# Ledger of designs, part 11: VH-VL binders against Counting factor-associated protein A (cfaA)

Target 1, 212 residues: Counting factor-associated protein A (cfaA), of Dictyostelium discoideum (Social amoeba) (q54z64)
Amino acid sequence: QFISIQKYDFSGNCKNSSDSASSFEASSESAAICMQNDLLSGIVTNEGVCLIFNEVPTTFIISTKGDYIVRSIYDINDNNCQGGIIENKAIEIDECFVECADDYHGSTYLFSTETSLNYPSNTFMEISYNGECDGQWKTSFNYLQYYIVNKCNVAHEIETHTFSVGCNSTSSWVSEYAGEVCTVEPTVTTSYPIVDNCGDLDNSNFIDYCNI

## First folded at step 21 (VH-VL)

Design R1 (from Q50y with heavy chain S30D)
Fold by ESMFold2 at other seeds, fold request of step 22:
Structure R1 (fold): chain C 212 residues (1-212), chain A 124 residues (1-124), chain B 112 residues (1-112)
Amino acid sequence: as target 1 above (212 residues)
Amino acid sequence: QVQLVESGGGVVRPGRSLRLSCAASGFTFDNYAINWVRQAPGKGLEWVAYIWYDGSYKYYRDSVKGRFTISRDDSKNTLYLQMNSLRTEDTAVYYCAKGGYYWGSGRTWYFDYWGLGTTVTVSS
Amino acid sequence: DIVMTQSPLSLSVTPGEPASISCRSSQSLLHRNGYTYLDWYLQKPGHSPQLLIYLGSNRASGVPDRFSGSGSGTEYTLKISRVEAEDVGVYYCMQALQTPLTFGQGTKLEIK
């Protein structure tokens, strides 16, 4: 079973937020509330993957229990999640949460489960996978992060600034737009090659994938 | 308090080797990417290399690729820079610098804490 | 490599007056995650560099409110609303979008 974390557009105010490392604990609402906004990006991860969130001293594994998604918290120095669980924190499946970067910027997130690997079409994807550096990621991936292509996003800056993501089989790009909306004519477009970044560590590889 | 202390600098002749160390304390060392940044006398800052928090990726500026090796020993909270085939252009103060925070699969390198620096002089 | 160009390279300011330092990148520093990967550092005389601004506009802990960062696309600005004697030193912008990480040439700020 897979855990899906979807990021939706956010137009609220973050002034009441605290402790960004624990934003999953702030508040929750039904999935319908998140889904009234545009999906912008997301993460799909296997259960049981050892994750470090925002480098605040939490190391955790995400799993499911009944109607809940459970974060099992480990000592921060336990970077392989092989020690004892310090604490379990649970949220209801299909609940919306607010994550804030500062008083004026944030995102809403939907946590859900999937019985098979699912991700939206029309995405640019960054994938972590194990084993040989051969591009066969679907059976061995750790997690993937995706960005909806041709969808207007608001940048995290003090000036209003919008952008969209695009890709094809050889390149990805970010197109920037003046003002609060993504018009037909970007002011700047920056392109990147699609790459396969195999590290020295045999257990983890990273690739780009344009899922059009 | 977060502390980074470099050592191992000195005066060496071109073509020789030197190994720099950076002892870290006051933070969980294996949660952060750590960097080497240098500054030639009277010049600006120049990034040299970094190593990812779990050691899985190492990146180098082009002028040092193949000559310098970055490494970390998380059991000793220590970052290393092995510098081989030194050139006069490598003369600088070398700083270690702690990386910043992110959420997601990206990497960011805003350096919120810097060491005191160690001086390397390469001359005949 | 992303080239970072600072101007001016030297600045002499009367105490209490504002100062502005520009930084230009050879390509956009906006990442697809919505953050702009541009940082500012101050190196005071005889000291190591210290972080002032990260991700374009965020002030680092302990940095006075008179420092602010702004910009988008390829143009970025560090502003000091009222320069104080303790602000002397060399200011650097740095792009953190991709390796190799690159700094501007530095801007030396002096008190007139």
Scores: ipSAE 0.461, ipTM 0.702, lowest interface PAE 2.1, mean pLDDT 77
Fold by ESMFold2, fold request of step 22:
Structure R1 (fold): chain C 212 residues (1-212), chain A 124 residues (1-124), chain B 112 residues (1-112)
Amino acid sequence: as target 1 above (212 residues)
Amino acid sequence: QVQLVESGGGVVRPGRSLRLSCAASGFTFDNYAINWVRQAPGKGLEWVAYIWYDGSYKYYRDSVKGRFTISRDDSKNTLYLQMNSLRTEDTAVYYCAKGGYYWGSGRTWYFDYWGLGTTVTVSS
Amino acid sequence: DIVMTQSPLSLSVTPGEPASISCRSSQSLLHRNGYTYLDWYLQKPGHSPQLLIYLGSNRASGVPDRFSGSGSGTEYTLKISRVEAEDVGVYYCMQALQTPLTFGQGTKLEIK
């Protein structure tokens, strides 16, 4: 089975949550609440794959009964998730949860399991796979990260800064906007060629894919 | 707990070679990318090279590419920098620095631990 | 290569007063994942550098909350709300978005 992680537009409020002195607490809500907002990005991964989630090294494993997902968090910069787990979090499957940064900023997520590899259309995708560097990524898939194109996102920890992702067959780009909405005219756009990132390596290959 | 100890610095003439070592302890060395960062006398910091946790990626700043070779021996928890064809502009304190993660779409480079440095002086 | 430009290159601050250091990049450090790939380091006199701020605004372990990072587009700021004697040293910004990794020129902070 695959683990699907969907990030939705944040429209909640983290103020006065049951907060600990050390951090804001995540909260769980019905999956339907996430789905009322725009899907912005996501991850599809196999179990136990070492990846970066919210900029920390992480593995995800489905519980033996299949009723929750365990996120194991590793030391910052741990490239292969072998340096010991610093925190485990149990994540409700098919429930929407909010991970708060402060009173008015956070991220909303929906974790689910899937029996087949599924990903949305109109995305820029970054894909990790093993084996021969031949672009046939579905046969040895590790994980993929996707970004819905032409959707307005709020930058992390910068409440008034917004951006959108775009791509075509040769390029991807990030367009940044002043303020809390993506206006017609970005303040800056940064473009990247779409590349197949592989070399003389046996570990993992990476490929960009504009799935329009 | 985490320690990075550089060695192998010295005074050499231009065109000569030197090999730096960085002995690591207090962390699982083969889980982490390791970097060389240098600082010329009275100057700022300059990234030199990194090597991936499994040795699969090596990257060098252009000014040292072809002259310097980064390597790691995970059985000894040791990072190396082989410096050939040394130039006077290579004169610096060389630090090893723990950090960096390449995740296909994500990049995370922040050096959470640094060594004390070893001094390389290239002069005629 | 992404060029990082700091200003000012030198600061003299009375203890207890605020300080602000700017860092400009030649291109945006915002990634499509929504994070800004900018770090700040402090090198105290006679010491090796130490991580202060990562990903634009996150304080490293043991860093006092009087330090804060912010920024948007191509300009980023490190602020110290009340400068103390222990804050003396050279501050460097570094872009962590792409190789080659590049530092600003450094900003020397000293007590007046």
Scores: ipSAE 0.599, ipTM 0.802, lowest interface PAE 1.5, mean pLDDT 83
Fold by ESMFold2 at other seeds, fold request of step 22:
Structure R1 (fold): chain C 212 residues (1-212), chain A 124 residues (1-124), chain B 112 residues (1-112)
Amino acid sequence: as target 1 above (212 residues)
Amino acid sequence: QVQLVESGGGVVRPGRSLRLSCAASGFTFDNYAINWVRQAPGKGLEWVAYIWYDGSYKYYRDSVKGRFTISRDDSKNTLYLQMNSLRTEDTAVYYCAKGGYYWGSGRTWYFDYWGLGTTVTVSS
Amino acid sequence: DIVMTQSPLSLSVTPGEPASISCRSSQSLLHRNGYTYLDWYLQKPGHSPQLLIYLGSNRASGVPDRFSGSGSGTEYTLKISRVEAEDVGVYYCMQALQTPLTFGQGTKLEIK
């Protein structure tokens, strides 16, 4: 099974939260919503793979009965998640929730499991894989991160600063906008070449893919 | 008790070689990327080179490419910088610094621990 | 290479007064993940550098809340709300977005 992590446009309220995430609730209080048109980005990963989630080294494992996911958090500079777990968190599968960064900022997530590898179209993808560096990443991939192309995102901790992601066959870019909405004309656009890097020791390969 | 101790500095003539060492203790050395950062006398900080936790990626600033080689020996918890064809502009205190990681185009976070440095002087 | 430019290069401050240090990058440090890859370091006299702020605005462990980082696009600021004697030294911004990693020139902060 694969773990799918989907990030949506922020839909919650972080002011009165004691925890960074809430369980599912059917009430008049604020509730997180995860509408497909609000999808911004995501991760598809195998269990136990060391990856960076919210800028912290992390592994995810599906519980024995398959009814929740355990997130294990490692030291911020631990590149391979071997330095010992500092925190574990249980995450409900198929339930939309908010993880708060502070009183005014957060992210809305949906975690799920799948028996086959699935990812959306119209995405820029960053893929990690092992083994022979031949571009056949699906047979040996560790995880992938995708960003929906041409979707308006709010920059972390900067509510009035927005950005969008784009790509083509040779490059990707980030377009930044002043204000709360991505307008027609960005204030700055930063471009990056498409990555296809092989590790010297035939491990830790990285490839970018513009999936349009 | 994270500790980084540099050694191997000295005074040399232009065109000669030195090998710097950085002995690490108090952390699992092969979990972490390590860097060399230098500081010329009375000047600011300058990043020199980076080696990923497993050695699979190495990167250098342009002014030292082809002359300097970064390496690590995980069995000895030691980082090395082989400096060949030294120039007077290589004169600096050389620090090893723990932190960061490589992601495709070279993304890194921050250097959480630094050594005390070792001095390299290149003069005629 | 991303060029980092600090201003001012020297700053003399009366104890208890605020201080502000600017850093400009030759390109945006915002990554597609929504984070800004700009760090601040302090090098106290006779010491190695120490981390103050990472990812634009996050205080490193043990850093007092009188230090704050802000900025977007290509302009970034480190503010000290009330300068204390222990704050003397040279402050550096560093971009952590791409190699080669690059520092600003440094800003020397002194007490008047």
Scores: ipSAE 0.693, ipTM 0.833, lowest interface PAE 1.1, mean pLDDT 84
Fold by ESMFold2, last read:
Structure R1 (fold): chain C 212 residues (1-212), chain A 124 residues (1-124), chain B 112 residues (1-112)
Amino acid sequence: as target 1 above (212 residues)
Amino acid sequence: QVQLVESGGGVVRPGRSLRLSCAASGFTFDNYAINWVRQAPGKGLEWVAYIWYDGSYKYYRDSVKGRFTISRDDSKNTLYLQMNSLRTEDTAVYYCAKGGYYWGSGRTWYFDYWGLGTTVTVSS
Amino acid sequence: DIVMTQSPLSLSVTPGEPASISCRSSQSLLHRNGYTYLDWYLQKPGHSPQLLIYLGSNRASGVPDRFSGSGSGTEYTLKISRVEAEDVGVYYCMQALQTPLTFGQGTKLEIK
């Protein structure tokens, strides 16, 4: 079983919400809309893998009955997820919800489970896998993060700054825009080569992939 | 109640070696990446090296690469910096600092706790 | 290597007045995940550095809310809404986007 986490363009209103940061049983959350055309990015992961979600070390586990996902949150510097769990949150499967940063800013998510590995086309992907460093990531996959190419994103905690992600077979880039929407002309574009990185001691491997 | 205590500093001539130690307590040492950061007299901060929580990745600034070796002994909760072929420009207070490295090309670091520092002076 | 440039390098502030420290990077610190990888540190006289702000705007544990960070792209600002005597020291910005990790030159804050 895989856990799929999809991030959508923000569609809620976090004003006056006391529970919008909660992913389960929030009663005053704003209406959330997860339409596929609004998909910005996502994560596909196996259960129990230590990864960074919202810049906090996190693990995700599917409940025994398969009816919700448990997000376990660790200390911000616990890159191993083997320290104490700070908080557990229950996340409703297949229900669109908003996680708020403040009254006017948040992120819209959809969590689901999958029996096979699926990810959208037209994406730049960052992939973690185990075993020999041979590029055969699908058979030993840990998790991946993907970013929809040429979609306008709002930078976290800075609503007047937007960006988009692009890639081709040799490079990826982040284009930044001055306003609240991505205009035709970016203010700056930063390019990165697509690189295959091998793990030495822990046998974890990382690969970039432009899936377009 | 995180504590980091450096030791092993001293005065040495150029070309000689020193080994710095950083004794850690108050946290589960083998869950965290640890760094060395230095500060030359009257100057700003300069990152030197880091080692991942499981020792699987080590990175050095170019000016010390090949001369310095970072290591950790998780059974002793101790970080080390072996400094060979010392130069006068290595003169500084050396701090150990607790912080993380996230996936990719080392893009994320938080130095949430720092030691008190140990002084290394390289002079002829 | 990403070069970090601070201004001003020295600042004298009357207690209770605001202060602002600027930091410029030679390239954007925005990652494709939408976060900006910039930290701020304070080194008080005779002490080790301490973390103030991470990821551009998040206050570290125990840091008073009079400290705030902002900025995007290549321009970043640390603000102190009301300077107090204990705020004296040298402030450093640091980029955390890529190795080698690099600091600004420091800004010395003094009470006048």
Scores: ipSAE 0.579, ipTM 0.797, lowest interface PAE 1.7, mean pLDDT 82

Design R5 (from Q50y with heavy chain S30D W109Y)
Fold by ESMFold2 at other seeds, fold request of step 22:
Order: structure tokens, then sequence, then C-alpha cells
Structure R5 (fold): chain C 212 residues (1-212), chain A 124 residues (1-124), chain B 112 residues (1-112)
């Protein structure tokens, strides 16, 4: 089984925390909306794999009865997820929800489980895999992150700023826009070569893939 | 309590070698990437090298590639920097710094703990 | 390599007044995951560096709330709302997006 994490255009309202508590966020009653044409990015992972989710080391495990996913959070720089769990959160499977970072920043997610490896077309993909570093990642992958190309995203936690992702067979790029929506012309575009990096051990290989 | 203690600095002539050590305590050493950062006299900070938690990746700044080797011995909770073919430009205080998740390309957060440094002076 | 350029390189501030330090990068530090890989460090006289701000705007543990980080694209700012005597030292920005990791030249903050 695989765990699929889909991130959508932020929906909901994080501004209504009148008592400075996140009581609005503590309730799954936030009325989040996960429409497929609002999909921005996602992760497909095996259970128990150490990965970075929302910039903290994290593992995801399907509960014993299969009715929810446990997110375990580790120390901020724990690359191995073996230093001890700081926090556990239960996540309802197949239910759209919002996590707010502050009054202006949040993310809308849908967590699910799948019996086969699935990921959308028109994506830029970052893939972690083990074993021989030969690009044959599908049978030995740890997890993958995908980004829908040419979709407008809101940047996290420095200022309201928008961006989009693009790629071709040799490069990927990030285009940034002023304000809360992607306008016609980016203010800056930054290009990167396609990554294909091998760890010194039969572990921790990374490959980029433009799936268009 | 996290602690990083550097040692092995000294005064050497150009072309010679030194090995720096960084003894770590207060955390599970083999879960973390460790870095060397240096500071030349009167100058700013300069990242030198890092090694990932399991040794899968080692990265170096261009000016030290081929001359410096970073390594770790997790059984001793110790980071090493073998510095060969030393040049006067390598004169600096060398810090050991803990931190960073490194997605294969070197992406990281921050260095959360630093040692006190050990001084390397390369002069004739 | 990503070049980090700080301004000003030296700053004298009257106690209780605000201070602002700018950092520019030769390319954007925004990653496609939506996070900005920019950190700020303070090196107090006679001490090793200490983390102040990570991922552009997040305050490290134990750092007073008078410190704040902001910015986007290639321009970033560290602000101190009310400078205190203990804030004296050299401030560095660092990009954490890709190797080689690189620092700005430093900004020396002094009390007038």
Amino acid sequence: as target 1 above (212 residues)
Amino acid sequence: QVQLVESGGGVVRPGRSLRLSCAASGFTFDNYAINWVRQAPGKGLEWVAYIWYDGSYKYYRDSVKGRFTISRDDSKNTLYLQMNSLRTEDTAVYYCAKGGYYWGSGRTYYFDYWGLGTTVTVSS
Amino acid sequence: DIVMTQSPLSLSVTPGEPASISCRSSQSLLHRNGYTYLDWYLQKPGHSPQLLIYLGSNRASGVPDRFSGSGSGTEYTLKISRVEAEDVGVYYCMQALQTPLTFGQGTKLEIK
C-alpha cells in the first residue's frame, strides 16, 4: 500500500482566530474543498519512510485497522527519523482538510491509501529511491513529490507571493509573480538542470523527472 | 545538552596536512548531517563541507575540493576534516556545525548548533 | 554558486531604535515546494554564530520577538524593532537552497 498526499489550492479561512488560539484549525469541520482541478502538488510514499513534509522530518503510517494515517514528526534536522517522535497526529483518510500556519497561510490536503503507484500527468517530479543508481526508480522508490506544471501556488511564510513550476527534458524552472495571484508576466524565473544524483551507498538516490 | 568540540588546529607550513576533529555529544549523532564552516581572520563565514547523516553525500566548496576530505565515525560520535596541501588562504577558525536535511542537491534548513572553533594557521 | 550580498556592511543604532539589514541573492531562494531557504545568524563578539531566523521568517528558539525576517525573490530583510545592547555583533544571511552553502559578507551592528 502507498500513501497519497494531495495538496490543493488553499480553501477555508484562517483569519477568524479571535482568541489567538487555533480553535478553527483544531476542528476538521473547516469545510475544506478538494476539487481535482485545484490540485497543485502531492506526495506518494511507502509507509514509515523518513521524508520531509512541510519542512519537518516526518513518517506516515497507516493505522492498524486501516482507518486513519498517523503522521509522526521528528526533530527539525533529524534526517533519519530515529531521534524520537516529537508529535503524532491522526489524519482521516479520504477527507479534505485544512491546516493553517497563521491568519494568512494554510494548506488544503487530501490523504488516501492506494494499492498501486499513481501520479498525475503534467508534473515535475522529485524522486527518492534506493539500490543501484540507474534511474530505474519505480521498484525501489522511497517516495516521490510531484508538482503540477503551470499551476499558480502561494509561497509559504515569508510574504504573500505566488509562483508556478515548469519543466522540460533538461530543465525545471520556478516563475514568481507579485501579489496573491499569478499575473501575465513573472517578476523572476529561475531555471535548474534536471537532477540525477547518486549516494555513495546503495541508498539515498535522487532523480528529477519531467512527466509531460 | 548538545555539544560540539573541535580540535586538531595548529600552525603549519604551506603544502602540509592537518586533521581536524569534532567531538559530538548530547544528540543521536548518526541522525544528523554535520558541516565544517570557517572564518578567516577579520573576514566573514565560509561554508567548507558537509557530510550527510549516513555518509551517502559529501560536498565541498570548490576551493577545497580534492584537498580536503570530510568523514565521520559514528561509533565515536566524531566528525573529521582531513586537510591536505594546505595553502595560506586556508588560514581560519574552523567550526563544526550541526544541521540540515540535504535533499541530494544540498538543500538544508539551518545550523542549529555550532562548536567554539579550532584555529588553523598556514604560514611559512 | 549563489552569491549573497548584504547591506549595509556596518550599522550604528541608537538604543531603543529600529534596525534593518538587507540581503540580496544572485538567484531566487524560493524552492518549488513554496519555502524560501534563507537563514540569518548573529555572531556576538568573541562567540561562535547563533541562529536567529530560518526559512526566511521563522524565529529560532529563544530569539526575542523584536527580531523578524521578511522578503521574497532575491531580496530579504532582517529587522530589529528595538535594538538592545546585547544585539551587538555581526549579522550574516545564508542561503540554504543548494551547495555550496553561502553566506553574505556580514553586517556589523554597533550601538551609538
Scores: ipSAE 0.687, ipTM 0.840, lowest interface PAE 1.2, mean pLDDT 85
Fold by ESMFold2, fold request of step 22:
Structure R5 (fold): chain C 212 residues (1-212), chain A 124 residues (1-124), chain B 112 residues (1-112)
Amino acid sequence: as target 1 above (212 residues)
Amino acid sequence: QVQLVESGGGVVRPGRSLRLSCAASGFTFDNYAINWVRQAPGKGLEWVAYIWYDGSYKYYRDSVKGRFTISRDDSKNTLYLQMNSLRTEDTAVYYCAKGGYYWGSGRTYYFDYWGLGTTVTVSS
Amino acid sequence: DIVMTQSPLSLSVTPGEPASISCRSSQSLLHRNGYTYLDWYLQKPGHSPQLLIYLGSNRASGVPDRFSGSGSGTEYTLKISRVEAEDVGVYYCMQALQTPLTFGQGTKLEIK
């Protein structure tokens, strides 16, 4: 089974919650809303794969009874998730929740499990896989990160800043906007070529893919 | 306690080679990316090279590509920088710095621990 | 390559007064994941560099709250609300978005 992590436009309420020292804590008091139109990005992963979630090294496993997901958090910059677990968090499956950064800022998530590999169309994707670096990523899939194209996102920073993601067959880009909305005129657009990255040992391969 | 100790610096003539070592302790060395950063006398910091935790990715600044080779020996908890075809512009204190992570195209987080540095002088 | 430009290159500050250091990047440091990959380091005289601020605005462990980072897009600022004698040294911004990783030229902070 695969674990699906979906990030939505912030819809909850972090007012009167704990301060920003624990930026990605779940709140049981959230009035979170996870509507498909609000989906911004996500991760699809196998169990136990070491990945970076909200800028900390993390593994996810499905509980033995299948009724929740265990998020195991590792030391910062532990790129192999072998330095020992610092914290475990239990996450309810199929329940929308908010993880607060401070009283006014957070992220809205939905965790689910899937029996087959599934991901939305109209996305820019970063895919991790093992084996020969030949682009046949589904045969040895680890995880993928996707970003819905042409959706307005709020940046994680002190000053509110918005951005959108775009791509075509050769490039991806990030367009930034002043303020709370993605206006017609971005203040800056940064483009990147779509390229494959091969590990020396034909392991830990990464590819970019524009799934339009 | 995290420690990074550089060694292997010295005075050499242009065109010669030198190998720097960085001995690491106090953390699980093969879980972390390691970098070389240098500082010319009286000048600012300059990133030199990066190696991923499993050695699968290596990155270099353009001015050293083809001349310098970063490597790691996880059995000895040691990072190396083989510096060939040295130039006077390579004169600097060389630091090893722990940190960063790979997400596709070369993103890194930050360098949380630095060594004390070892001095390389390239002069006629 | 992303060019990082600091200003001023030198500051003389009376103890107890604020200081501000600017850093400009030749392209945005915002990643599509919503984070800004900009770090600040302090190198005290005779020492190796130490991390002050990461991801634009987060203070490293043990860094006093008189240090703060802000900015987005291509413009970033490190502020010290009350300069103390121990703050003397050279401050560097660094972009951590892509290789080659690049530093600003440094800003030397001195006590008047």
Scores: ipSAE 0.651, ipTM 0.823, lowest interface PAE 1.3, mean pLDDT 84
Fold by ESMFold2, look of step 21:
Structure R5 (fold): chain C 212 residues (1-212), chain A 124 residues (1-124), chain B 112 residues (1-112)
Amino acid sequence: as target 1 above (212 residues)
Amino acid sequence: QVQLVESGGGVVRPGRSLRLSCAASGFTFDNYAINWVRQAPGKGLEWVAYIWYDGSYKYYRDSVKGRFTISRDDSKNTLYLQMNSLRTEDTAVYYCAKGGYYWGSGRTYYFDYWGLGTTVTVSS
Amino acid sequence: DIVMTQSPLSLSVTPGEPASISCRSSQSLLHRNGYTYLDWYLQKPGHSPQLLIYLGSNRASGVPDRFSGSGSGTEYTLKISRVEAEDVGVYYCMQALQTPLTFGQGTKLEIK
């Protein structure tokens, strides 16, 4: 099974509430709504893969009985997730919740499990895979990160700075906008080439994919 | 406590070679990317090279590419910088710095611990 | 290469007074993941550099709360609410978005 992590437009209220996760317990204490047309980005991963989530090294595993997901958090610079777990959080499957940064800022998530690999169309994708670096990532896939194209996002920790992600067959870009909404005219657009990178040891391969 | 100790610096003529070492302790060395950063006399900081935790990726600033080689020996908790074809512009204090990049899937590009540095002087 | 430009390059501050150091990047440091990749370092006289702030606003371990980082787009600021004698040194911003990693020229902070 795969773990699907979806990030949505923040719609909740974090004042006098916060994300809470204790052993076998994850719940939304604020008004969290995960509507499909509010989807911004997501991750699809195998269990136990070391990846970066919310800028900390993290692994996810499905509980033995399959009733929740365990998020294990590692030291900030632990590239391999082998330096010991700092914190575990239990996350309820199929329950929309908010993880608050402060009284007025947070992120809205939905965690689920899937029996087959699924990801939305109209996305820019970053994919990690092992084995021969030949672009055949689906059979040796570790995880993928996707970003919905042309969707307005709020930059972390600032509500007055917004951005959108775009791509085509040769490039991806980030367009930034003044204020709390993405207007028609970006203030700046930064472009990147599509990446196909190979690790020297037939591991840690990365490929970009514009799925439009 | 985390400790990084550089060695192997010295005075050398242009065109010669030096090998720097950085001995690490106080952390699980093979979980972390390690970098070389240098500082010319009276100047600011300049990133030189990095090596991923398992050695699978190595990157260099353009001015040293082809002349310098970064490597690691995890059994000895030691980072190396082989510097060939040295130029006077390579004169600097060289620091090793602990810090991770998540290349291709996320980014954490900061150096949480630095060594004391070793001095390389390239002059005639 | 992303060019980082600091101002001022030198700053004299009376102890107990605030200080502000600016850093400008030649392109945005915002990543598609929504985070801004800017770090601040302090190099005290005779010492190696030490991390102060990462991802624009996060204090490193052991850094007093009188230090704060802010900014977005291409403009960033390090603030010290009350300068102390131990804060003397050279402050560097660094873009952490892409290789080659690049630093600003440094800002020398002195006590007047």
Scores: ipSAE 0.699, ipTM 0.838, lowest interface PAE 1.2, mean pLDDT 85
Fold by ESMFold2, last read:
Structure R5 (fold): chain C 212 residues (1-212), chain A 124 residues (1-124), chain B 112 residues (1-112)
Amino acid sequence: as target 1 above (212 residues)
Amino acid sequence: QVQLVESGGGVVRPGRSLRLSCAASGFTFDNYAINWVRQAPGKGLEWVAYIWYDGSYKYYRDSVKGRFTISRDDSKNTLYLQMNSLRTEDTAVYYCAKGGYYWGSGRTYYFDYWGLGTTVTVSS
Amino acid sequence: DIVMTQSPLSLSVTPGEPASISCRSSQSLLHRNGYTYLDWYLQKPGHSPQLLIYLGSNRASGVPDRFSGSGSGTEYTLKISRVEAEDVGVYYCMQALQTPLTFGQGTKLEIK
C-alpha cells in the first residue's frame, strides 16, 4: 500500500489551538475542509521511507490494523532516519485536519492509503526511485512530491506573499506575487531546467517531471 | 554532546598536499551528510564540499574540483579532505560542519554543529 | 551561483538598542514547497559559526527570542530587538536553496 498526503489551501482557524496536528479530530472551533479544488500539492510514498515532511526528516507507517498512520519525526538533517525518534504522532486516515504553525498560519492535510500508485495530472513532480537509471520510476519509486500547476499558494514567510508553480517539457518555474492573492502580474518569476539526477546518490535516482 | 574536531592543518608550499581529518562524536555519524567550510584570514565563509551520509555522493565548489577529495570512514567516525595542488588562495581555517539535505520533496542545508577548525597556510 | 550581498558590512550599536542587518540574493530563495531557504549564522570572536535562523524566520534551538528573521523574494533581514554584549561578532546570511551554498560577505556587529 501507498500513503497519500494531500496539502490543501489553508482552512480552519489556528487561534488558541493547542494541538491540532496531534489529534484524530479536526478543530471543533473551525472544522478543516479538504475540497478537491483546494488541492495545492502532495506526497505519495511507501511505508517507512525516510523523507522530508514540513522540513523535518520523517517516516510514515500505516498502523497494524490500518486505522491510522504513524508519523515519526527525527532529528534535523538526519538523512537516514536512523537516529532516535523525537516525536510520534497518530494521524487519522481520510480525515481533513490542520497543522498549525502559529495562531494565524497552518496547513490543511488529508492522509489516505491507496492500493495502487495514484497522483493528479497538471502537476510538477519530483520523484525518487531505485534501480536502473532508465526513467522507469513507477515500478520502483520511493516517494514523489507533486505541485499542482497554476494554483495559488501562500508562502510560509508573511501573510501577504503568494506564489504559483508552472512547468513545461523543459522547465519549471515559481511565480511570486505581492499580497494574499495571486494576481495577473507576478513580482518575480524564477525558472529552473527540468533536472534528472541519476547516479550514486543514496542509492536512489531523482527526476523532475512536468505531468501536464 | 555533538563534537567535531578537525586536524591535519599546517604550512605548506604551493603545489603540495595536505590531508585534513574531522573526528566526530555524540551522534550517529553515518546518518548525516558532512561538509567542509573554509574561511580565509579576514574574509567570510566559503562552502567547499560535502559528502552524503553513505559516501555515495560528493559535491565540490568549482574552485577546488579536481584538486580536493572528500571522503568518510564510518568505522572511525571520521571525515577527510585530501587537498592536492594547493594554491595560496586555499589558505584558510577549515571547518567541518554537520548538516545535510534531501532531494525530491524538500531541502535542508543548514549546519547545526561546527568544529573548531584547523588552519591551512599555503605560502612560498 | 546565487550571490548573497549583505548590508551594512559593519555596525556599531549602543547596548540595549535594536540592530538590523540586510541580505540580498541574486535570485529568489523561495522554493516551490513554500519555504524560503535562507539561514543566518553568528561567528563570535575566536569561535566557529553558530546557527541563528533557518528557513528565513525560524530560530535555532537555544537562540534568544530577541533575534528574528524576516524577508521575502530577494531581500531578507535579521533583527536584534535589544543588542547585548554577547551579540558581538560577524553575522552571515547563507542561501540553502541550491549548490554551491553561498554566504554573504558578513556584517561585523560591535558595541559602541
Scores: ipSAE 0.619, ipTM 0.814, lowest interface PAE 1.6, mean pLDDT 83

